# VH-VL binders against Zinc finger CCCH domain-containing protein 19 (NERD), part 1

Scores and structures below are computed, not measured.

Target 1, 84 residues: Zinc finger CCCH domain-containing protein 19 (NERD), of Arabidopsis thaliana (Mouse-ear cress) (q9siv5r801to884)
Amino acid sequence: SDETMEWASKELLDLVVHMRRGDRSFLPMLEVQTLLLAYIKRYNLRDPRRKSQVICDSRLQNLFGKSHVGHFEMLNLLDSHFLK
Structure headers, positions and changes below count from the first letter of each chain, unless a header shows other numbers; Kabat numbers aren't used for antibody chains.
F, E and O are the ipSAE of ESMFold2-Fast, ESMFold2 and OpenDDE, as the mean of both directions, binder to target and target to binder. V2 is 0.75 times the mean of E and O plus 0.25 times the DockQ between their complexes.
[cut] stands for letters that were removed.
Atom coordinates printed by the task and the answers are left out, and those that the model quotes come from them; centres of patches stay.

## First folded at step 4 (VH-VL; framework fv_bermekimab)

Design m02b (from p1 with heavy chain S104Y)
Fold by ESMFold2-Fast, scan of step 4:
Structure m02b (fold): chain C 84 residues (1-84), chain A 118 residues (1-118), chain B 107 residues (1-107)
Amino acid sequence: as target 1 above (84 residues)
Amino acid sequence: QVQLVESGGGVVQPGRSLRLSCTASGFTFSSYDVHWVRQAPGKGLEWVAVISYDGSDKYYAESVKGRFTISRDNSKNILFLQMDSLRLEDTAVYYCARGEWLDYFDYWGQGTLVTFSS
Amino acid sequence: DIQMTQSPSSVSASVGDRVTITCRASQGISDWLAWYQQKPGKAPKLLIYDASSLQSGVPSRFSGSGSGSDFTLTISSLQPEDFATYYCQQTNSFPYTFGGGTKVEHK
C-alpha cells in the first residue's frame, strides 16, 4: 500500500522486502529472480514429486495466483509484476 | 539406469537445416525439463535451449533464437532440436542433458557432432 | 547475462596433490552453482550442485564451497582418474552460463 511503490506490484514488493529485510529499492529482473530462487530454497518449496514444480506458500500464491508453478512459468508471471 | 542417446549429427553445408534427436530411457521423461548444451571443438560448454517437462515453455540462447526450435514427444521419450540456417559458428558436439531443477544437469548424453564441409 | 570467470585455465599437478579451482560470477547467484568433470571424448559428469552438495557416487575427495559470487572446487588428494577438465555453471538465471574450464593435467 505504500504510494511510493512505482517499480513493482504490492505482491512482489512483499517478497522483496521480506528477503531484503525492509529494503524496497528497485531491483532488475535478474536480481528479483535470484531473490525468488533463494526464497524457494529457504522454505523448501520445491515439489519432491514434480522436479520442475514449486508448491506455492501463501506469499507465492498471492504473487502468482496459483498453487503450483513451474520454474520457467514463474519468469513469465514475474514479468507482469514490474510496473516500470 | 538413466540413459540419453543423441543422433542426427553430421556434416552439413552453411545455410542448411539439421534435426537432432535425443532418446531418453530409465526415468519418467515427462517429469523433467531437458536441455541442449553444445561444445565447439577445443572450447568450453555453451547452453543452447531448454524445454519444460510438458513442452509448454521454451527458452533459447540469444545466438540461436529464431534459427533453432526445441520440441519433445513425451509419448516416445524423445527430445528434438531443429536447427535452421546453420552457420559455421554452430560447429560443435551437441549434448542433451536432464535438468534437475534449478537446473543443474545430472545426466548427459554422449553427444552428436555437427560440422561443416568445405 | 551472468558471466562466469574460472581460474586457472590449467593447472599441472601430481597424484596426491590438493587442487583448488575458483569460479567467480559477475553478480550474486546465492548458492546456485554446479561443478562438472569432463574427460577427453566424453560427456560432462555432475560432481557438485547447489555450491556444496556432493552428487551421489562422487568420491568424497571432491568438495565445493562458496556463496554469493565466489566459489571453489577442491580435490583434496588428486587420483589418476581426476586428470580432466572442470567446469562451473550458474543455475540462477537464464541463460545458464558456464565458466571457461580448468584443465587439470600431469606435472
Scores: ipSAE 0.101, ipTM 0.772, lowest interface PAE 4.4, mean pLDDT 88

Design m02c (from p2 with heavy chain S104Y)
Fold by ESMFold2-Fast, scan of step 4:
Structure m02c (fold): chain C 84 residues (1-84), chain A 118 residues (1-118), chain B 107 residues (1-107)
Amino acid sequence: as target 1 above (84 residues)
Amino acid sequence: QVQLVESGGGVVQPGRSLRLSCTASGFTFSSYDVHWVRQAPGKGLEWVAAISYDGSDKYYAESVKGRFTISRDNSKNILFLQMDSLRLEDTAVYYCARGEWLDYFDYWGQGTLVTFSS
Amino acid sequence: DIQMTQSPSSVSASVGDRVTITCRASQGISSWLAWYQQKPGKAPKLLIYDASSLQSGVPSRFSGSGSGSDFTLTISSLQPEDFATYYCQQYNSFPYTFGGGTKVEHK
């Protein structure tokens, strides 16, 4: 119990906890990317007008701060949410 | 209907520069992320660079970072790749490709060849 | 980077044969995998996306399967126009990476 630092931002933990039924344990970047893509597919967040873009729902807007994001843009924005 | 046409390839000497262009037609260019993918003679495919639909975000393969610059002109439906400090390892056919979904490539240009003089 | 390993590197086949090509990811990529066909001197063409979804206009003899790390492309009854090189591509993580290709050749 020497340190209590979370491994990720509140916004990223919200996504992880939602997708893993309450489990907030550490996930490496590659596994978080896989989880994020599963979320996008599950909620059908593809933009019909901008074919390579994702339409951010409330959870993803909190995570990315944007209404639309592309795949490589999500990777870049996601990196800022890892705290170690 | 959908077409991507590359141009600007040619024979260069190491250390020189080239600018490749890709002209898009038959779709709303400004709605798509677009990519450059290369293929060395007799070898497989290698992803090189990407640019977002509005030009605000760019990504590069580690092998070309700092030497290549991707850009686009949505008013003219043109994608560019500025290649500086060219190396023998850059010898390849360069394809422009349209990013679909997250991204697989649903349409490709016919490619433009970049080679080096002896 | 995620490494994509294809096997075999080449296969000799006859019209009417069933051809199976495999692709293995060094880490899990769920279903974020596409298959392309490339004929000599031509650009690649998309066949399959999301591991198993046929691109519009692609003949039903092509099918994809798999998830996680192991994927297959199957041609149920090879036609003359199917002699080509086939590539898999993962789009789970950056950089996007391709398999080394499988050349389907005349027996």
Scores: ipSAE 0.387, ipTM 0.839, lowest interface PAE 2.4, mean pLDDT 88

Design m02d (from p3 with heavy chain S104Y)
Fold by ESMFold2-Fast, scan of step 4:
Structure m02d (fold): chain C 84 residues (1-84), chain A 118 residues (1-118), chain B 107 residues (1-107)
Amino acid sequence: as target 1 above (84 residues)
Amino acid sequence: QVQLVESGGGVVQPGRSLRLSCTASGFTFSDYDVHWVRQAPGKGLEWVAAISYDGSDKYYAESVKGRFTISRDNSKNILFLQMDSLRLEDTAVYYCARGEWLDYFDYWGQGTLVTFSS
Amino acid sequence: DIQMTQSPSSVSASVGDRVTITCRASQSISSWLAWYQQKPGKAPKLLIYDASSLQSGVPSRFSGSGSGSDFTLTISSLQPEDFATYYCQQTNTFPYTFGGGTKVEHK
């Protein structure tokens, strides 16, 4: 319940915790971006027909609010999830 | 057939401005992120600026931030680079390039030379 | 910024030689790496993306390998048209950065 402990939105923390085996500690944007790209690669989420687009699974739909996102869109939307 | 054609390069003086254009054809321009990459004489490649497919997001190399402005006109299939406060270190061939997923560049223009002398 | 270190800076080779070019990232970039060929006075041409995927129309003598921080471009049997400068590029994050280039030239 201590809000000062949250450096990111619930949706971003879900991604970070999943990728880092429970570790919730702060990560700068560069490191978060690297985790996001690793997630997209691991789950094969690139659209084979629209090469500049990602097909969002349930986790990314919760994070981005969209069924499809481009790389620049992801970076812009990701920034809004940093709280500190 | 995909084609990118740059124009607007020339000889400039320190502190002046220049605008580069890149006209795209053979693909749906509004579906792609597009970039400017430069190469100084005898040197390697340096990424300069990027603009998202819809024009809403722009990114710049630190060396040009505040001096260069990237923009696009999707109705005319044109990418622009407005270059203000030009310096000798901006001397380079400027290429426009199409960004494929995670911004590797599958197509490049022929380049336009910006030279700096007095 | 992610620094890309490319080696060697130049290599002298003969037609038929196997040529290997190395690229090292200052931090892990997974497989987010592309390779380009540039001939004098010409724009770069994409050879390989996602570290090992050959671009359509590029001869099979070109291959890429590696993941994490260490990457290699191999030309299995150098042809006359392959004398050029080669660049790696990390596609992991902004700002995008290139290696310093490797010039493949005649002895």
Scores: ipSAE 0.170, ipTM 0.767, lowest interface PAE 3.8, mean pLDDT 87

Design m03a (from e06 with heavy chain L102G S104Y)
Fold by ESMFold2-Fast, scan of step 4:
Structure m03a (fold): chain C 84 residues (1-84), chain A 118 residues (1-118), chain B 107 residues (1-107)
Amino acid sequence: as target 1 above (84 residues)
Amino acid sequence: QVQLVESGGGVVQPGRSLRLSCTASGFTFSSYDVHWVRQAPGKGLEWVAAISYDGSDKYYAESVKGRFTISRDNSKNILFLQMDSLRLEDTAVYYCARGEWGDYFDYWGQGTLVTFSS
Amino acid sequence: DIQMTQSPSSVSASVGDRVTITCRASQGISSWLAWYQQKPGKAPKLLIYDASSLQSGVPSRFSGSGSGSDFTLTISSLQPEDFATYYCQQTNSFPYTFGGGTKVEHK
């Protein structure tokens, strides 16, 4: 295919490629959320004082544009990274 | 001491409306996502609805979407569930629950029963 | 939606027995899984979160294991107060879904 458009933003693809050892294949929202939650757990990003919040590392700050995000907030912000 | 106390349950007729309340105490209510979970008599648990800590995001189970509305008043530490167009299959004990990071429910209320008259 | 399947639906056991309950997710949920205990007429109580983390105040005879799609709750030596219904719940995504429950009852 000559198609140069990606299914996701470069910020989301960075997360997907990192978590899937280079595989950039399309993933539906639910699968992407599974990877995101695995990433948060792997890097211990949950705020110990505010369990409703995630403390964004550099990759997540690049993805969400925020230093802290809540669970529901992540879903809304993530939606904008799917390209069609 | 963390407490969640539900109220507003009762006997209703199909097609009517009912509003449930859950009053929270003993913790910073505005820092937690909170949920409604129901259980029909003799059946298992069914997640119904959730509202984010700041009230900006809401999620619903497909079975109640368009009929139920979740809301909260952080100044009064109260969670609400407005139940419109009630159906016989909505018969259940309704629990409010505190979500730690929106995921697991570390504290639950005692529940309030919603049932239907003939 | 993620479907949660528990097995068995019921188990008959005696005090002192090891009881194992399994929970299978229809797709991968990493370790975003909780276990609850419910006694008749009472609200559920959180036992285990993040698949294997024991909630404060819960006896050490309870343990959880698993990741991905297969999970297990184990009660190493059943006590009289453990006869109850147990539920798993996925916390990976909305809508949150529960397993159908496993009733642990007297032989």
Scores: ipSAE 0.061, ipTM 0.741, lowest interface PAE 5.1, mean pLDDT 87

Design m03b (from p1 with heavy chain L102G S104Y)
Fold by ESMFold2-Fast, scan of step 4:
Structure m03b (fold): chain C 84 residues (1-84), chain A 118 residues (1-118), chain B 107 residues (1-107)
Amino acid sequence: as target 1 above (84 residues)
Amino acid sequence: QVQLVESGGGVVQPGRSLRLSCTASGFTFSSYDVHWVRQAPGKGLEWVAVISYDGSDKYYAESVKGRFTISRDNSKNILFLQMDSLRLEDTAVYYCARGEWGDYFDYWGQGTLVTFSS
Amino acid sequence: DIQMTQSPSSVSASVGDRVTITCRASQGISDWLAWYQQKPGKAPKLLIYDASSLQSGVPSRFSGSGSGSDFTLTISSLQPEDFATYYCQQTNSFPYTFGGGTKVEHK
């Protein structure tokens, strides 16, 4: 219930801050997913051979711990970055 | 040519179970996420469920969660939808569709009708 | 869930008319939107993906525009084969959701 506690991991906050120009305020899962998909589109990270796969740049490798992630895999991995 | 062919639809009674199949050909099935989408007679499209390319991840619409189970057999190029505790509101044509990640369904099957008779 | 509101629910048009269909998302979905055409008794057919990209084999009279929450499908000069129902779909997040559909009918 304490708003001073971080709502997300350091790695997720890095993505959020980057995409929102410094704003680190809470975002629900659905909005974080929207932001992540916008990031993937902006940096052209979809694998052209396997369109269900994302080729992780350094930021996404820090977030997911993998060089390649599937769409559902990354959405499931996001859940672990929300702090309760 | 890319083909998706649904089967297993039919007339059922409420509370019963039914298993739908979708056989894929003409592409590397194991490289694609695949979806089930349904359409009630005279109504719009409703997304039902998805399974990841390797079968490890699944997601369901709230209306079917706990009653339907999506699965796939990549060795046989078959997608399944196990439908338990069927309700009248599950009456629909069920389509399988190939997902291009995060953007569109580029190929659809012909659909298989699930309907009810008292 | 992201709600997709499509308007109008139906439109009466003549061959040669310019037809516009709108789709509004209840929250921002960037460009993660597809448009489908469905004829009676048939499966839907992909027309446009990523809000504005025309699917291979789809006539150039079809175009999509918009980003964020407001999207438009335009048919610049309606042909006899274009009388159908059109659906938008957000592909931003699960569950994927469709608009209610727009029926393009003869005047």
Scores: ipSAE 0.026, ipTM 0.720, lowest interface PAE 6.2, mean pLDDT 87

Design m03c (from p2 with heavy chain L102G S104Y)
Fold by ESMFold2-Fast, scan of step 4:
Formats: structure tokens, C-alpha cells, sequence
Structure m03c (fold): chain C 84 residues (1-84), chain A 118 residues (1-118), chain B 107 residues (1-107)
């Protein structure tokens, strides 16, 4: 892979930088999942009408391309944002 | 009243197949991710497989990947686990469980036993 | 995978005792942890979710605490119906993983 390539998409890096106070260093999938769940909790994005659904704010809509996303769907969609 | 009822367990020979079912009632089944969790005799709990609310996403534990297939019928409120190429190590009580936020399991079925003869 | 190490594997206790069970995650899981009670021949029952939130209908003698990697379940005054096996479960990441269980048994 190109030495100048980022490890993740622009959309995923936006989430990582936001949650890590500017740190864009590589994170493995497990740690990205931890940050994503912390983000959802911090901004109270869980859908009260669909128990396993998240109502995407602007950042998550940019990341997932959807207004609503399920837990399993999020994990599957995250995989496409890793550039390795 | 939320209920999950498993069926389809029984005695099987190694290498054969078995299909488990879990019938849900008392809630909107199509709004929940649902899971299979197993427990070998005298052992702890092991997560086996999960299926998203609409059936589009499926996840499996490495120990069962390629042998087990999870599916659901939202029109009948039934969750399935098709178990192929069964091994002695698959001996367990199989529970279906409703996934809630993240997912922890707020409701469990009574379990169905899968065991092997000789 | 996130490994959940639960301790002790068993504890002998008497009615009225304070019982503490611990659960350690191999990586940080924030507060994404649940505790279950299982009685012989029965399905597990949810006690606590989000590390410290008591499930509706569960007696207040049960409490959970911790965040990050170290978690505890406490039974403040053990009752006869509390003799059971207890499990922790992380739901921070797939695959979901359980602790090995702690059996609370009579002295």
C-alpha cells in the first residue's frame, strides 16, 4: 500500500479525531467499535422505537450513508472504511 | 408478555444435521436483532450466532462458521438455526435470546438440548 | 476477541452475607457489560445492563459497578433464592463474549 495512504476513510477519521481529541493514529476494528458505541451513547442516538437501531446524526450519516442503522449493519459498514 | 420458545433439539449422530426453531410472541419480532447462545453440559455460556431485525446481516462465532446458518421468518415470528456437520463439541442447550441495545439479552427462551448418541 | 475473566469461579456463602463477583475485560469496554443469573435447569435472567443499571423487577440488593476493564457485581445481603451461577457479558464488540461464571453456593 502507498506510504502516504491513510488507514481509514475521511468519514471514519472524522469520527476518530472527534472522539480522540485530534489523534488520528491507527486504531484496530475493535477499538473503533468501542469509539462508535461511546459516540452513540454520548449523543443519545439510540432509536427508542426500534431497539437495535441508531438514528444517525450528520456525522454518522456521512459515515454510513443512511438515516438509520442497526448494530450489525454498523459493524459491517465499518469494515469498508478500513483501507487495508 | 414476551415469550421465546425453542424447539427442534434432540439426539443426533456426528456429521448429521439438525434445525432449531425459536417462536417469538408478545413483541414486534421484526424490530429486534435475535441471537443463539449455547451452553455445554456443566459449562458456561457461548454466543453462537446473530441475525439483524430484517435478516440482512448475519454473524457467527468462529467455531460454527461454515457449518451453521441463521435465518428468520418475520411473517411467522420464527428464528432458525440450521446446524450442519454436527460435532460432539456442539453438545449443548441452545437458547434463543432477544438483543437489546448493544446487545445485552433481556429475554431468553427456555432452551432446547442437542446431544449425541454413542 | 475480548476475553472476559470472571472471579472467583465459586464462592461459598451464607444467607445474609455480602457477596462480590468480579469481571475483567482484556480490553476497554466502557460500560458495555451485563450481568446474568442462572439457576440449575433454567435459562439465564438479566440482572444488570450498562454495568450498573438494574433491570426492572430485580431486587435492589443486586448492584453493579465499574467501567473500562474492571467490573463488580455485589449482592448486599444474600437471600436463599440467590444461590445460582452468575455471568458477565460484554457487548462492546463482536463476537460477544461471556465470563466463565461464578457459582454462589451454600457453605
Amino acid sequence: as target 1 above (84 residues)
Amino acid sequence: QVQLVESGGGVVQPGRSLRLSCTASGFTFSSYDVHWVRQAPGKGLEWVAAISYDGSDKYYAESVKGRFTISRDNSKNILFLQMDSLRLEDTAVYYCARGEWGDYFDYWGQGTLVTFSS
Amino acid sequence: DIQMTQSPSSVSASVGDRVTITCRASQGISSWLAWYQQKPGKAPKLLIYDASSLQSGVPSRFSGSGSGSDFTLTISSLQPEDFATYYCQQYNSFPYTFGGGTKVEHK
Scores: ipSAE 0.038, ipTM 0.738, lowest interface PAE 5.8, mean pLDDT 87

Design m03d (from p3 with heavy chain L102G S104Y)
Fold by ESMFold2-Fast, scan of step 4:
Structure m03d (fold): chain C 84 residues (1-84), chain A 118 residues (1-118), chain B 107 residues (1-107)
Amino acid sequence: as target 1 above (84 residues)
Amino acid sequence: QVQLVESGGGVVQPGRSLRLSCTASGFTFSDYDVHWVRQAPGKGLEWVAAISYDGSDKYYAESVKGRFTISRDNSKNILFLQMDSLRLEDTAVYYCARGEWGDYFDYWGQGTLVTFSS
Amino acid sequence: DIQMTQSPSSVSASVGDRVTITCRASQSISSWLAWYQQKPGKAPKLLIYDASSLQSGVPSRFSGSGSGSDFTLTISSLQPEDFATYYCQQTNTFPYTFGGGTKVEHK
């Protein structure tokens, strides 16, 4: 079944809606990770001096609560945003 | 050149403690997540612990959780693994490794052996 | 935990041979997979990241493919320096897990 309101935090749903042209339907963790990686690539958010780091724009700062995140950090921070 | 050099391994007795160090050079240590990976004699690789670039996030394999503590000193470019309540199954070569965005473990140290008297 | 299964556990090959190693994840990991080479007495070395991206400085005879749960490392023409053990690793979810390794040895 489709669960759109309680499967993720407001911050994660904002990212999902932005990347999926308004679609709020449930996505498994692996698909969300793929979508997040596409977002980082699309907006060129990798730190040019610190290749292991992402410079968080406003959307990612709301999602992660940090100005910079590493790949490993993102995997763990993202998990806390799944509500179902 | 990028280098990671482990030290602190040796022969220990079960139940004792040991602290491993990994000294980094040739890159800005504070920009990277770093990890400990171990390999028992004749066996495969096992991820042990990780610490984020700023030290705020720490993660452990279930086999070592509560016994091992990972830490880092960015001012000295040193990664540590404090190993308490050591068991025979902790016998392994311990590697430190640098985590890179999208890559994982682009550089490894030479390893330091932890073994038990017998 | 995501279990990584490598096949074969060993393969006997000659210089010039095409060698194929497979890695299967117990659940889908998208493209979050790396391949490493380890020679006796040495630390592992990164060959491939993100399933198919060749690490800088690694010879082009190495290639990776796959997504989801099934992955392959290919050595198109085995060289003397390629006799080693190869490991896959998933970086999709925590804890990170490695395959059991594949030993490429002389015929």
Scores: ipSAE 0.055, ipTM 0.719, lowest interface PAE 5.4, mean pLDDT 86

Design m04a (from e06 with heavy chain L102S S104Y)
Fold by ESMFold2-Fast, scan of step 4:
Order: structure tokens, then C-alpha cells, then sequence
Structure m04a (fold): chain C 84 residues (1-84), chain A 118 residues (1-118), chain B 107 residues (1-107)
């Protein structure tokens, strides 16, 4: 049988689908970063005391495995969610 | 009040090295990502390098990758840029800038000039 | 890298004029764009962040708009202190990139 591989992890697809009205089609890394930053802005997830950090809501905790992430850490962790 | 002060610029020969410093005051330096941005005389702004608040992650513009090293000392509130293998194209005023978690630069230093002797 | 194309490269204007500067990203950057003002011999000063948010202390005659790839900075009624060079910057992805600048100069 031919297996169809998803382009991203289930956790990343959850974010992408949420932000794109159900569209799960492939997005390159720069566009995924744009969606992630829009999500953080929309939900006011920046730590007001440590603005270099994001306070992860449940979706981002599922994505990053952490309660808090820095911007650079976030971008590095995002790489692991691309399957090809 | 927030202040960033650059130093270490000067006249250098091609192929040599310089180390720039940026001293921060008036805020919790260890809570912010900080950046180096340069501007060649009469030209526009070019982002050079960034370092995370704790020093664990670093990013460089392709034009300086392998030649420049960004570092910070949070105990002294100082940002550094070690510039090796300097080229004439590196002639610029170098600014340090504070990143609001990388979404914009709200404070800039006054800049330090790096130029070359004949 | 995301290329930022800024236009025009210069604009000649008089006090009281409405000035419009545009910035176009080569890829979608949502609203991750800042605008800076720079006067000769001085460091840049933040005017607008997140495409449309006015920095504290910046006069209300400055406004930003746009999302995705097309952005505009507007000065509704140019004042003498507004003659300067303006830069846009995308903050979506490393490396961060600036537009080429727009010089607002006297007619």
C-alpha cells in the first residue's frame, strides 16, 4: 500500500488548521513562522515581565512541550515539526 | 531611563579584528534579546546579528557569518560583537538595539563608527 | 531571505502635506513590520510596531496600515521635524531585513 505522509506533525497541523480556516495544505517554514507569530499576538501570549519569552497556552504546550519558550528556542523547536 | 552605549569602533586595516561593546543601563538586560544593526555611510540599515536574553541562541546575517561572533555578559550588562577578517564592506556605524522579543527595536544606542585606514 | 522593497526612494514635500510611504515584503509577514525614523547623524527611532501600533510619545499624525505583504506609513500633515529618512523592517523571520529607506525632503 502507498502511505501518504503528512508534511508536519499533528501538533503543528493543529495550529495551521486553526489559523487557516481548516486548510492543512503545505506551508514553507517562513509562512509557518508568520502564522505562529500571528497566533501569539492574537492571544496575547508574550510574558509581560520577560518579553523575550512566550507563555504557552495549551496548543503551544502541545507544540513545544514547554510552559515557556523564548523566540529563538521557539524557531528551533518548530524545525522538528517539519517531516520533510 | 533606558540607555545603550556602544564603544570599540575605530580605524582598522583590512583583515584585522575589532571588538565592539554595548553597555546597557536602566532596564533588566538579562530579560531582553539584543541585536547589532549597521549602517554604511550614506546607506540604509542592515541587521547584523542577534543574541537571545540568556546567550544560548545566536543568529547572523549571511554577510558576516563565520567572521563575526556575538556574545553577552549579563553580570556586567554588556553586549559584544567580535569582528574578525574585516573587509572594506564592513565600514559602517554599528548600533546595538533592544529587541522586544524580536518583534521590533524599541531602543537603540548612538552608534560607534568602524572605518578603514589607507 | 525576505526582501523588503520600499517606495519611493525619496519624496519632496512641504509642511502640511500628506505623505505616504509603502513597503512590500517578498513573502507574507502577517503584521510583523516596524517603521523607524532616522535624522542625519542620529540613531533610528521607533515609530510604529506590529504594522499599525503607535509607539508611546510618537505624534498621532503618524499611522501605519497593511498586513500580509503590503504596508503603508502615512504622515497626515507633515511638520518641519518630520523631514527625515524612514525605514520599514520585517520582524517575522531571521534574518531581519530592512527596506531601502525613503527620504522625505523639502520641495
Amino acid sequence: as target 1 above (84 residues)
Amino acid sequence: QVQLVESGGGVVQPGRSLRLSCTASGFTFSSYDVHWVRQAPGKGLEWVAAISYDGSDKYYAESVKGRFTISRDNSKNILFLQMDSLRLEDTAVYYCARGEWSDYFDYWGQGTLVTFSS
Amino acid sequence: DIQMTQSPSSVSASVGDRVTITCRASQGISSWLAWYQQKPGKAPKLLIYDASSLQSGVPSRFSGSGSGSDFTLTISSLQPEDFATYYCQQTNSFPYTFGGGTKVEHK
Scores: ipSAE 0.041, ipTM 0.727, lowest interface PAE 5.5, mean pLDDT 86

Design m04b (from p1 with heavy chain L102S S104Y)
Fold by ESMFold2-Fast, scan of step 4:
Structure m04b (fold): chain C 84 residues (1-84), chain A 118 residues (1-118), chain B 107 residues (1-107)
Amino acid sequence: as target 1 above (84 residues)
Amino acid sequence: QVQLVESGGGVVQPGRSLRLSCTASGFTFSSYDVHWVRQAPGKGLEWVAVISYDGSDKYYAESVKGRFTISRDNSKNILFLQMDSLRLEDTAVYYCARGEWSDYFDYWGQGTLVTFSS
Amino acid sequence: DIQMTQSPSSVSASVGDRVTITCRASQGISDWLAWYQQKPGKAPKLLIYDASSLQSGVPSRFSGSGSGSDFTLTISSLQPEDFATYYCQQTNSFPYTFGGGTKVEHK
């Protein structure tokens, strides 16, 4: 697609577009982290048995490649999704 | 009921090594990310390192990267910090802490002091 | 790194006083901020998480507010056991960073 000029991976853009009602413009790492954490809170994705862990829904599984991720692990994995 | 107990601190010489331990009890240790935080005498808190619940991922503060190694043994409920090439600026009380939700620390150990002989 | 600037560095107060401590992040951190209390010779104790959520067992005289880059910890009516050092911490970005601390001490 013509998305070759995008600042982020397709998986990260899917999250950003969803949270920003269609806006795919560049967002710094700190803002992306804030949106990700807001997404997790909105969809109640914290594991009730492992409070520091997130149970990944389909969007987050596409983003992280894992069924469960910790907070700092998510922050590290986000780095690979920034292309610009 | 939740308890974290540090050990292994002591008096060392610059350039030497020291291994700290933190024994956890009262919760499912293997379900939590755990951290090391230090505090130099009379100074504030400084985050040092974190290890994921299963030990697969680690992250370090730049000041200790390449010198310190964090590890854990989930079968024994123990967190470790291997400190190599120790420097005078590493003088501090070292706390282990449990990461909850966004890595705020709901439980801390009582700390173990690492200091240097003159 | 995100710098956390805490003010004041010390507060002289009396029992019954309203005490306010501020914390400013050099970057936006949403509400990813915790407050801790530390008494001499002891480990820090969590008071507030997610900027404004009171930790279970912490007295209601403690409250947190703020979002983005400016945060406040308030003790509405200082008690004898509240003389301590208080720290803020951001958890939005690596490395996690703490404020310099605010010592609440007797006048």
Scores: ipSAE 0.044, ipTM 0.744, lowest interface PAE 6.2, mean pLDDT 87

Design m04c (from p2 with heavy chain L102S S104Y)
Fold by ESMFold2-Fast, scan of step 4:
Structure m04c (fold): chain C 84 residues (1-84), chain A 118 residues (1-118), chain B 107 residues (1-107)
Amino acid sequence: as target 1 above (84 residues)
Amino acid sequence: QVQLVESGGGVVQPGRSLRLSCTASGFTFSSYDVHWVRQAPGKGLEWVAAISYDGSDKYYAESVKGRFTISRDNSKNILFLQMDSLRLEDTAVYYCARGEWSDYFDYWGQGTLVTFSS
Amino acid sequence: DIQMTQSPSSVSASVGDRVTITCRASQGISSWLAWYQQKPGKAPKLLIYDASSLQSGVPSRFSGSGSGSDFTLTISSLQPEDFATYYCQQYNSFPYTFGGGTKVEHK
């Protein structure tokens, strides 16, 4: 409930926990980017009509707040999910 | 057929500016992220800059931040690299490259050489 | 930044030889790795993407393998047109980085 000692937003932790089988321990940005790209590949979320676009499923829509995101846009949006 | 054609390279003096262009044809330019990659004489490849398909996101190598500006004109299918405050270390062939998902580079231009007098 | 280390820096080979080039990432990059061939005076050409996927039009003697941090490019039977420099590239995260290159030379 409390955000105390959490390193990331609820939405980012949801992705991390899903991909790491319940492990919510800290990951640096590069590792999180690796997980995100693995998730996109695993669920075939790349848009076949717009090669640099991702069609967000419910988890990514919760994370990014958008139905579609570009590759660079995703990387920029991830930064906001790391808590100070 | 997919083509990327670079122009704008040449001989320049240190501290001056150059603008490189890359004209794309044979594909929907506005659907692709595009990149600049350079190669110093006798050296390996170095990624320089990237711009998203819609022009909203830009990324730069640390060595060029604050000096180089990437931009694109989707109505004309042109990618630009504005190079300010040029240094001898910027001597290289500059390639335009198309990013295919996530981004490996499936098509490259022929390259344009940037060299320095004196 | 993710550092990409290629080995060897050069290899002397003959037509018909099996050539293996390795690439190591300083951090995990899943399968987000491409291999390029560059001939003197020419732009690089894509050979392999997603670590192991052969680009259309590339001969089947080229193959890629690996995941995570260790990757290999194999040329099963070297042909005269394969004498070139080969580069790996990670596209897991910015800045995108290349290996230092491996030059495949005539014995």
Scores: ipSAE 0.034, ipTM 0.751, lowest interface PAE 6.1, mean pLDDT 88

